# VHH binders against Aspartate dehydrogenase domain-containing protein (ASPDH), part 28

Target 1, 283 residues: Aspartate dehydrogenase domain-containing protein (ASPDH), of Homo sapiens (Human) (a6nd91)
Amino acid sequence: MADRGPWRVGVVGYGRLGQSLVSRLLAQGPELGLELVFVWNRDPGRMAGSVPPSLQLQNLAALGERRPDLVVEVAHPKIIHESGAQILRHANLLVGSPSALSDQTTERQLLEASQHWDHAVFVARGALWGAEDIRRLDAAGGLRSLRVTMATHPDGFRLEGPLAAAHSPGPCTVLYEGPVRGLCPFAPRNSNTMAAAALAAPSLGFDGVIGVLVADTSLTDMHVVDVELSGPRGPTGRSFAVHTRRENPAEPGAVTGSATVTAFWQSLLACCQLPSRPGIHLC
Below, E stands for the ipSAE of ESMFold2; O stands for the ipSAE of OpenDDE; V2 stands for 0.75 times the mean of E and O plus 0.25 times the DockQ between their complexes.

## First folded at step 16 (VHH; framework vhh_8emy_2)

Design J4 (from I3 with Y104H; at its last look DockQ between E and O 0.80; V2 from the best seeds 0.00; counts 0 for: pae E 6.8 > 2)
Fold by ESMFold2, look of step 16:
Structure J4 (fold): chain B 283 residues (1-283), chain A 118 residues (1-118)
Amino acid sequence: as target 1 above (283 residues)
Amino acid sequence: QVQLQESGGGLVQPGSSLRLSCAASGFTFSNAWMHWVRQAPGKGPEWVSNINSGGDYTNYATSVKGRFSISRDNPSKTLYLQMNSLRPEDSAVYYCATEGSPWHFQHRGQGTQVTVSS
């Protein structure tokens, strides 16, 4: 059987997750059939001394010259808003910032580019435990409600707008409770698990999935995700229900916990095994 | 072109009930998710509740769950909020809203004042 050559992978973003992915791609990529072909970061100085100069891409618009098969975004939703469609012209795209898809214009532009250039939009599930089970339940008409709560130390948040001015006076403060679509613009780096849930449950979507953001000063080295769901009421008035709690160790002040970094690597590997089909696919 | 007009607010005692209405025009009301948000003077907006286009799926902020009920009548293009067991902290201008997010809905009305005082 003919073997495909190595997948050419570009990485956009060189924060904690980007650094981990680049390190893994350089160390383990070739034996997995992957070749790192560029790294780009909005601040190029961050790559100096840690990314080989031949792999440093200075101008994101030139990414096509590196002939990537897959571009992995691990930077910020703004990159998806600004450059996602252009990336799809040249390669499949793995979105690491699914909160970007809360913007309906961005989602439409990505779908249009995906269809035009015949490239897939993959979305990493991140810290969302049970994403495939949620997707299957939703597709079967068995999902009535979905609520995702993220709790972490206030130093682990990167909040914007009115949410950035919120006080967290006590040990536990609910900073936001409402539709995921409303949270994503003001917590773009802290709402990715909730955005992944909205994508896993399209019958509810960004308007129907409820996101809850909790500042908890006791969580100095942990991120906690609670997922609560229910199905339709049965004849007896009772509903199917699931509550899961994921405790993910994290460095103090970190936005991304350690288990999420490993899960993202697995999403990357899974994307490379999937057929390139237009559309948005959770992986 | 989109117009939303809230009504039914007023001054009431703690423990009272009040029913807010929102008359909608200029868009396909029966296809839209509708929301209630509230804002007290000097505070940011607070999402209260939403309801899907068919009216069979509703959500509530923890602060109002069990006390407030959202509903809609698609033929009359009207959204409702039944508010029971009102508390002083429920005092705010209440807005109905659609399209966008709780912080920046693309369309909301001018609001109706609810004041709960002892």
Scores: ipSAE 0.060, ipTM 0.557, lowest interface PAE 6.8, mean pLDDT 86
Fold by OpenDDE, look of step 16:
Structure J4 (fold): chain B 283 residues (1-283), chain A 118 residues (1-118)
Amino acid sequence: as target 1 above (283 residues)
Amino acid sequence: QVQLQESGGGLVQPGSSLRLSCAASGFTFSNAWMHWVRQAPGKGPEWVSNINSGGDYTNYATSVKGRFSISRDNPSKTLYLQMNSLRPEDSAVYYCATEGSPWHFQHRGQGTQVTVSS
């Protein structure tokens, strides 16, 4: 980065993740060769008193005026649906809402825009542990199954549609089990890890990766992500298998745990080190 | 026009087996992920199983894993669900469906009733 000047970064969304990213970019960006060039939020009032007025972008359609190299979306998959292709006209895109890519039209539009404008689509792995290993195994033709379970306190879910109407009759309730593609529209904020997994495992994709949502009233201070996969059979007839359990500290009712916020920052930094070639890249 | 027609349901005793079929037309069957879903009275739809276009990848809900087997014949455009060791809780209308959400599949048939009762 030293040879090409600072990497200009725009942030779309000023929730928990956005606030964290903006804070870090302002504090640590300069020494890392990163420059925050704008912050946008649907509700601009949330930025008042915290984001310098000069960095506040009022109209997302005007983001090109800020000449970003990278735009980081940490708002909602709807932003990717509506503005992803337009963002790619001007800059590389780091998608913080991977669930958006469960929509095939959106995925296609992003890829077309990526190719047309020669900008990369990066996707944050979020809470997905072992993303690179999954990707490698899949690329080698070895991935046979992949299941991602997200367990949180019921208050940690932001569910829509039929899932919002689901009741948790007991201390532990499976709210959803099925293809990740079917989950993402109704759990846009709680399915990002599963979506990342689907992207890491293109042989399975959004239809092949199974997502599971579990409401657990005992989980008052953490989020739990389980990743279970199977691979090739060995000489003994036993199949390769991995089971990871990620316990992420989280405030009660929080959608995003603390470690995920940190992981996202690492994804942002990783984007700067990856080739900016067209296509979708997990970071 | 996409058409899906399920068949093979019926009334059976616990422990018995059924084989469901789904005849597909109106789309490129061999390129599509296919799903089985079920809905019991008073309950929401439940995903049961799916299979990729080539038939080499299959997934199952925890509740049916080890008992049910999904398969497909692309030349005849037919999807199958072999159901073994049936339980009363398996009673539902079973639907075959194309890609989508258990609550909002792009397409599904009229369904076939499966009733497991002693």
Scores: ipSAE 0.797, ipTM 0.922, lowest interface PAE 0.7, mean pLDDT 94
ESMFold2 (binder alone), look of step 16: mean pLDDT 84; pTM 0.862

Design J5 (from I6 with G100A; at its last look DockQ between E and O 0.89; V2 from the best seeds 0.81)
Fold by ESMFold2, look of step 16:
Structure J5 (fold): chain B 283 residues (1-283), chain A 118 residues (1-118)
Amino acid sequence: as target 1 above (283 residues)
Amino acid sequence: QVQLQESGGGLVQPGSSLRLSCAASGFTFSNAWMHWVRQAPGKGPEWVSNINSGGDYTNYATSVKGRFSISRDNPSKTLYLQMNSLRPEDSAVYYCATEASPWLFDSRGQGTQVTVSS
């Protein structure tokens, strides 16, 4: 057996997803060859009493002192915009907020840092069901359109800018219909599944994948994601088509449904098994 | 430096057709996704359609699908919107845009008015 230490993992963000990941890393990490080496959160008080003091990182700029192999972001796209390139100086990065990549400056900065420091950018697929099938269809030239509709109770949204003032006068209101790139800056916490779809379908990208955001007051304990795709029209005018509907139970007012937490843990495990190569990789 | 100029609007009866044009300059038109956005009085802006650089991928808002057709001519740097079977609810100022977000007006033209009234 080789005398190798475990992979060193840092976690940025200590909300519901961060807490779940930290708990699983502490409980299951050693058997998987993973060691939690720091947790950082904007509000350090959230870590008190639940994260051992030795693992609490007070200043994100000091993350290099913990010598991480992988840093997992589960906070907000703003962290990726502001700190993603600096994290890549020290470690591979798993982006938990893929909506950050709708910003072309951020994407370029991450790619440049990834190439310069020889560290991978991994991106979590979020709640996107069928991401691998979409990737295979796109790679084969079989994807012409992709539409992702996300519906939840208005209390489950964390919207910004003009969307923050949006009103839901009826029981069901379409808040946005358009390219995913146009939505992400104003729904950074509620567009991650759509961003994952844009990354899974690079022939369409953030401009070609259509996102629809729906406020539905009847969805008090459910998040719904509909994915609709079609292929090229054949000579008869008919196209291959798929429609999936994912109903994800959620606490009232929650931004993230319970199945998304489990899927993100799987993404973390998958990226620890992948080669550390420069570039942006969906996992 | 981006310059976009829309034309082709007018006052028409329901069921009529109009063809909007957008003359573009100040950027590499042939490398850009282009969008149509509309805004009716007292309402927020609404994305209508887009087309990729090569013209082989097009998308439409549900409200216009089957009635509107987007196209582009890269040599002349011109974007088009063919609007058929016009309805009163299509009445709006129509803008072409280089940005996907309908709320980012600084990357759009000055617009052309379409009014559909019986």
Scores: ipSAE 0.760, ipTM 0.921, lowest interface PAE 0.9, mean pLDDT 88
Fold by OpenDDE, fold request of step 17:
Structure J5 (fold): chain B 283 residues (1-283), chain A 118 residues (1-118)
Amino acid sequence: as target 1 above (283 residues)
Amino acid sequence: QVQLQESGGGLVQPGSSLRLSCAASGFTFSNAWMHWVRQAPGKGPEWVSNINSGGDYTNYATSVKGRFSISRDNPSKTLYLQMNSLRPEDSAVYYCATEASPWLFDSRGQGTQVTVSS
């Protein structure tokens, strides 16, 4: 339960994650000291019949009128680019599209706004397993490499620009391999896990963390995230190494698996327990 | 104005080695991640390798790992790519880049042609 009294929560985006969060906030929020104060979606028609009219925010620029303590973005990194700083004027921000932070201008603007308005930028870890361990290893100066591979059915990808044009998967095709910074602009919905990893490993960052997208037609009921890292060398010359494999149930075509939806809810609850200090914080 | 000039490419046989160089100017080279990307005929561009500003972090694409080695000399503002055990599939134009995205052409030089053929 939230230790900070009742928090007013706004939700930006009403896709899969947004719908889940709104439902949970309405059902469980009161018991947890959380109050849903608005829902916004670029297409307001998606909220019709599902979100009470009184909770629907038509103009995102008017979010301050709802007096939120926390605004949760689960829409698109574009919202963070365009409105992140403005949101931080009024409330703490939980970023559900961490790929937005691959843009250095956006990151700088968010940090400046965070400091200026004394509001925190929280980032959901999403499908990233072992985020805290990665962070600790990196903070200790021990992280040497980090590779995050996301494999899904081809229908689960929402690729843009040249990456979309190059998309011609066989049974198993590597769509992208490279620095996370190079991926995020063209896979804004499929690079959030890698982006979270980059934030967990600031020594490597968006340029040092390697992201890999794999289209696999055999993955009909799950998403697979592999995290591979190397650390310090031991006395025998062997390096510390971790390889995690996360199998997340998902329907074909789904961008977000079921466990990730749950993880996001946990991130929301976690950030409500943290002090609202300026800066970027993984939750 | 960012300027990158690649050199060192050529026609070589499989199993041979090449060393590519990239002369950089017009930006603070010593503070930047640097990248090698390549584009083969009929294929999209692909990331090959990168190195952090200090040279203590390096990454490689799976296809070149163990064969290629990236390095840099900050005083001379030069990026290198040592390519060993070259394969026909390594044939491509190789570009030095200041951006990680292999599709950002404005952040690359003119490239140097590497052809591996028997």
Scores: ipSAE 0.914, ipTM 0.966, lowest interface PAE 0.5, mean pLDDT 94
ESMFold2 (binder alone), look of step 16: mean pLDDT 83; pTM 0.843
OpenDDE, look of step 16: ipSAE 0.701; ipTM 0.890
ESMFold2, fold request of step 17: ipSAE 0.756, 0.707, 0.756; ipTM 0.915, 0.901, 0.917
ESMFold2 (binder alone), fold request of step 17: mean pLDDT 83, 83, 83; pTM 0.844, 0.843, 0.850
OpenDDE, fold request of step 17: ipSAE 0.912, 0.912; ipTM 0.965, 0.965
ESMFold2, look of step 17: ipSAE 0.418; ipTM 0.789
ESMFold2 (binder alone), look of step 17: mean pLDDT 82; pTM 0.833
OpenDDE, look of step 17: ipSAE 0.789; ipTM 0.919
ESMFold2, look of step 18: ipSAE 0.734; ipTM 0.907
ESMFold2 (binder alone), look of step 18: mean pLDDT 83; pTM 0.838
OpenDDE, look of step 18: ipSAE 0.842; ipTM 0.938

Design J6 (from I6 with S101T; at its last look DockQ between E and O 0.01; V2 from the best seeds 0.00; counts 0 for: pae O 13.1 > 2, placed apart)
Fold by OpenDDE, look of step 16:
Structure J6 (fold): chain B 283 residues (1-283), chain A 118 residues (1-118)
Amino acid sequence: as target 1 above (283 residues)
Amino acid sequence: QVQLQESGGGLVQPGSSLRLSCAASGFTFSNAWMHWVRQAPGKGPEWVSNINSGGDYTNYATSVKGRFSISRDNPSKTLYLQMNSLRPEDSAVYYCATEGTPWLFDSRGQGTQVTVSS
């Protein structure tokens, strides 16, 4: 990066995560060799008074005019479905909504665009703990099962379709248990960690990794992510096993916990240091 | 160098109000998210509240929601925390922090002591 001018970064989405990223880019970007070149949000009104007008991009299709090196999506998987390939025409892409990749057509389009334009698709690991270890174990052929459980207050869910109707008023309710691919369409904002896990474990993928959504009314100030996996059998016949529990401070109604916001910033910085090779890369 | 200086703490009775201030220097304050964190004796640091650069987005810990209000004045580079309906459990040293501070909040300032006691 030292030989190149500052990396030009565009931010797509100006929710909590987007606002945080924009703030950090403006405050710390220059020292890190990063320059914010645009911010886009479906509702431009959210940027009013907080984003300089010169940085506001009104039409996402015009992002190429800003000459970004990296575009960071922190809006919704729909943006990836609709504009991911187009973004890759102009820049590397950091996907903040990994659930978008559960759609096979989208994944294919991104890969094709990545290859064609020689830009990388980065995927933020988000709240997934041990992503690299999972990846390594899987690559070694040792991963047999992977289960990711996300528990939040009911108010933290943004569920669609049949999952929206399945809300139980009980203190602790399993809303979904099954393949991650089946979950992502109906929980696009709550399945990103599972999606990241699916990407970390390609042998299992979206169809083999099990996602579990749990609504827990006792979780008033945190999100809980459990990752359970099984690996190779040892000499005694016992299988390798890992169980991690991540407690992330969060407001009851928040979709994203506080630590995840920080983790995303780290992913952004990490991807800027990685080679911009075509393909999908967790960071 | 980033400098943060907290003030406004003191000894108050339960139910009372207190307003904390944080004077910031050494960075572009108007571009930074700001946080309040507190630490009570024998406890780890607890996140209290944050505010975006423009001041139009705020968050609060469940324990203080509805009682505390975070605000900022960018021209004066000052962060505020209005604390109402104070409780003994609010007793702690309060620190302000910038965006990017490790979640293991290393207090950049000396903090200001808040003691709520009858």
Scores: ipSAE 0.000, ipTM 0.239, lowest interface PAE 13.1, mean pLDDT 90
Fold by ESMFold2, look of step 16:
Structure J6 (fold): chain B 283 residues (1-283), chain A 118 residues (1-118)
Amino acid sequence: as target 1 above (283 residues)
Amino acid sequence: QVQLQESGGGLVQPGSSLRLSCAASGFTFSNAWMHWVRQAPGKGPEWVSNINSGGDYTNYATSVKGRFSISRDNPSKTLYLQMNSLRPEDSAVYYCATEGTPWLFDSRGQGTQVTVSS
């Protein structure tokens, strides 16, 4: 509920998240001071009959003609790699695919465009429960380890490269365990929560936060995220520790669970209330 | 150009210890996270451990935690992996690696063979 003039919002991506955001922007946007000004999707046919034709953008390169204040990416890290800097020329950017920031070239290009055009890069926290607490703990010097485990049915993964041929020989198989930076290129749609964790904990970053992907055949309608963290060892050898488990209902075979949609809407609302300044900001 | 040279592998019995070394050059070693990765024949690479530039943050794969210990000596540009209580499933070629996507392979050395067998 910012008391500013209407923010002009463009949506890039019309999959499950994009459809939900567009629906909410059309229904609730005007009373919140938000105006949907375009929707773009690689396959424009997906927008036919559900997005008013006046809002359908056919060529992403023409987005500046819609004069957006904020462009929300809910498509794929590849859009951020390829078009993020161009979007920042015209508007603030909310990155829905934070795994794109594991690529140092992309991060540099976004920061340079952000500085040059005076537009913010906002990053959605996605399904990461406790992101603010993690950030505060890290800033206070109290975070020593952070491990994020995502478990879902094998059909819920969209894996690439060396991970694409991964087999699940048992009911529960660890597909990857290691630094989040090593995972993001090969699980770009399944590593966004882990990328958000890396951004929330800059003392660890993409190299220090450990991501684990688990294929579990019993999880046909659920995505599970476990976050485990610890602080420095005290004089008795004990450490502060937190373990959270988030169970998020999902359509069979879906990459995105239902609670993630609601959390992303909240990230969009939150970033509209933040100062618009250069740099990368988790929201 | 990044150069990495692993050493210290060998053939040992289960329960034995080995210490691996990695001599590094061609980059600012003291500014980089360093990693150990291993690969058994016919399998994909498996991350083992890493350590930050200052040596005060370490992480381990679940399969080796409590048995392996990573360390570094920045003046000598050397990374170490102390492997205790070795098991047959630890048999692999061990590589050290530094940052870069896909960092697991483009900056790794030639590796050092560890074979754990009766």
Scores: ipSAE 0.678, ipTM 0.886, lowest interface PAE 1.2, mean pLDDT 87
ESMFold2 (binder alone), look of step 16: mean pLDDT 82; pTM 0.838

## First folded at step 17 (VHH; framework vhh_8emy_2)

Design K1 (from G2 with G100A; at its last look DockQ between E and O 0.01; V2 from the best seeds 0.00; counts 0 for: pae E 18.4 > 2, grease 25.7 > 24.2, placed apart)
Fold by OpenDDE, look of step 17:
Structure K1 (fold): chain B 283 residues (1-283), chain A 118 residues (1-118)
Amino acid sequence: as target 1 above (283 residues)
Amino acid sequence: QVQLQESGGGLVQPGSSLRLSCAASGFTFSNAWMHWVRQAPGKGPEWVSNINSGGDYTNYATSVKGRFSISRDNPSKTLYLQMNSLRPEDSAVYYCATEASPWYFDSRGQGTQVTVSS
């Protein structure tokens, strides 16, 4: 937390996640040393009646006037592409759309801005289970493969481009299998967990981490995330291996499950406790 | 200008093996992840395999894992795909690519036809 008063937090995006964060910041922020200083949404009408007018920011370019310590993006990777570097001029940035970092130009721009302005880029791990363990294993040179499978009801997908055109699910259909980098542009809202995994495993990165999207009509009340990794071969000849299955309650059509919303709040709190040093940090 | 040229395709029987090659030029081959993708008639393109710049990391689609092997020779700027235990469903045009997305058509070669039929 800041040495001088509460940390000033701005929220960019007022969808489901943004609404949750704003609500929690207003209710619990003061006790946690956090102060909501603005909320911005592409459609300002969405904030009407729920966000105090004094907290509504109409022009994102004017966010500096609110003197934030941390800006939380929970809108869309496009916001990071367009405004990420500019945000970093004024504040630390918590990226809620990690898929944005699959674009190498964006990643480079964020890093340069981070270093230039001495502000940190934080990335929310989202639905990624074992993020720190993955990071540690990779840092030790032990990670050999990493596969992340996201399975949801077909209505939970927000697919774009060729992937949207190909979307014709049966009872259970693999919509995509391949490098995360190839997926993110066409599934920007459904690849964030996979993107977080890529960031947790820099030896593999967006090109080495494999993402799988599965449409399953039987999943009417949850999202399923499977993480499979392999590590070093032991003396017996068997390789180290981990397989995790995360079942997250979710309403039909929901892009984000309830546990992930809570996890994001924890990421926000965690990043506030981390040093604000330049670079990209998973939290 | 990135140039990729696939070769080695052909008509083979089920259970047989085939080795594809891709000659690369116009970019720093030794610094790039390389990919194989394929497209069968009436189907969308699908990712098959990739390999990191050094060759020490490889990945495979579930459908080909255990049967296909990707490798590379950086000095000759050549990418390989060893295909064993071929099946009719492996029939497709196979492309070498510098991009991870199978839909980036401008980042791959002309392809080589693989037909598996009895």
Scores: ipSAE 0.872, ipTM 0.949, lowest interface PAE 0.5, mean pLDDT 94
Fold by ESMFold2, look of step 17:
Structure K1 (fold): chain B 283 residues (1-283), chain A 118 residues (1-118)
Amino acid sequence: as target 1 above (283 residues)
Amino acid sequence: QVQLQESGGGLVQPGSSLRLSCAASGFTFSNAWMHWVRQAPGKGPEWVSNINSGGDYTNYATSVKGRFSISRDNPSKTLYLQMNSLRPEDSAVYYCATEASPWYFDSRGQGTQVTVSS
C-alpha cells in the first residue's frame, strides 16, 4: 500500500454481491488504499441512480481507459470466458466465478494472458469454508477424497442443458452427483463453491472432487453447503475425516451483512496485498 | 425462468398519483431484493428504488425521495411502486428487476409506460 497511490479497482457485475462490494469500496476503500474507478453490468439499468455516473462503464471493452490495477468479476463465468483475457491485458483479475475455470480452454487462455501481460489471476475462495486447510492438507499428501454438497430450494437454481430439464419429484432431489467438471457447465452460477474446492485440492482437481447438487423444497430460506473429506488410512485402519456444514440464510438482513459478502471482501483485500505475479492464485 | 410483468402505468397530469405493480414468478420472491428502474426516451436508464426481501429496508434515488414509496407483498409475489406528486420529468418506462441468489442476476421485465403531461 505504501509503494504507490491507491489501487484502482473496477467491478464487473452489479448484483447483490456487486452492490455490496461497490458500497464497501466507496465507504471504506480510500482508507484502505483502494479507489473504485468503474462499475460495469450486463444490464446497465441496474446501476442507474445508485452508481455515480462517472463510475459507470457502458462498454466493457473500454475498461483500459479507466486504468484499473485490479478488476473484480462478480457476475457470471460467461464474462470470464468471453472477456477474461482482455481484462488481463490491462489489470490483475479477481475471478468471482471460479466455475469458469472448469473449462480447460478458458483456464489456458487466462494463464497465457496472465504470463504475456504480467498480470495475476486471483480466484476467490467464496463460500468455501476451510479452503486453506484443504489446500494445505492436499499439498501434504493427506487428502484422499473431497465431496461438496450444495442444497437449496429449486427456485434458487438457474440450470442449463440436461439439468434444466431435471424435475424435482419430491421434497429432496439429487440433481447431480459426480465430478465437479461435469457439473460446472450446467450449473455455472451454482457450482462456484465446488470449483473453489477443486482449485484448493489440485491432487484431485475438477475431475477428482465430487460435486452434489440438491434441490430441497424445505430450504425456503437457507443455502446449505456440506464439505466432506478424508485422508489415507492410518496405522489403526482408520482415516482422518472432516465434515463441515455451512448454513447461510437466504435473506440477508442488511446490505453489508452477508457472510459470503464479507468472505469475498476479504479475498479482494488479500489480492491487493499479494505479489502481482503471473499465474492462478487462490485467495 | 424468472418472469416479471409490470403494470399500472398511464397518462396523468402533474401532481397526480399512480401505483405500479410487478408480478413475479420463477424464483423465490421472498428471498430476493427487488428494484425499480426507469428509462425516459432519449435518456439513459435511472435506478429509482429498492427493497429488501422482508420489505422493511428501502432506498430511493434523490430525484424521487419523499414522493415515491416502494413496497412488496411476499404471499402474492408482487412488488409495488406508489408514485405521488408526479412531475413531467418522471415520464419514463418503468421496469422492475430482481436478484434471486448471491451470484444470480435476474432480467428486467417488459416495463410499463408512465407519462406525465401538462
Scores: ipSAE 0.000, ipTM 0.119, lowest interface PAE 18.4, mean pLDDT 81
ESMFold2 (binder alone), look of step 17: mean pLDDT 84; pTM 0.850

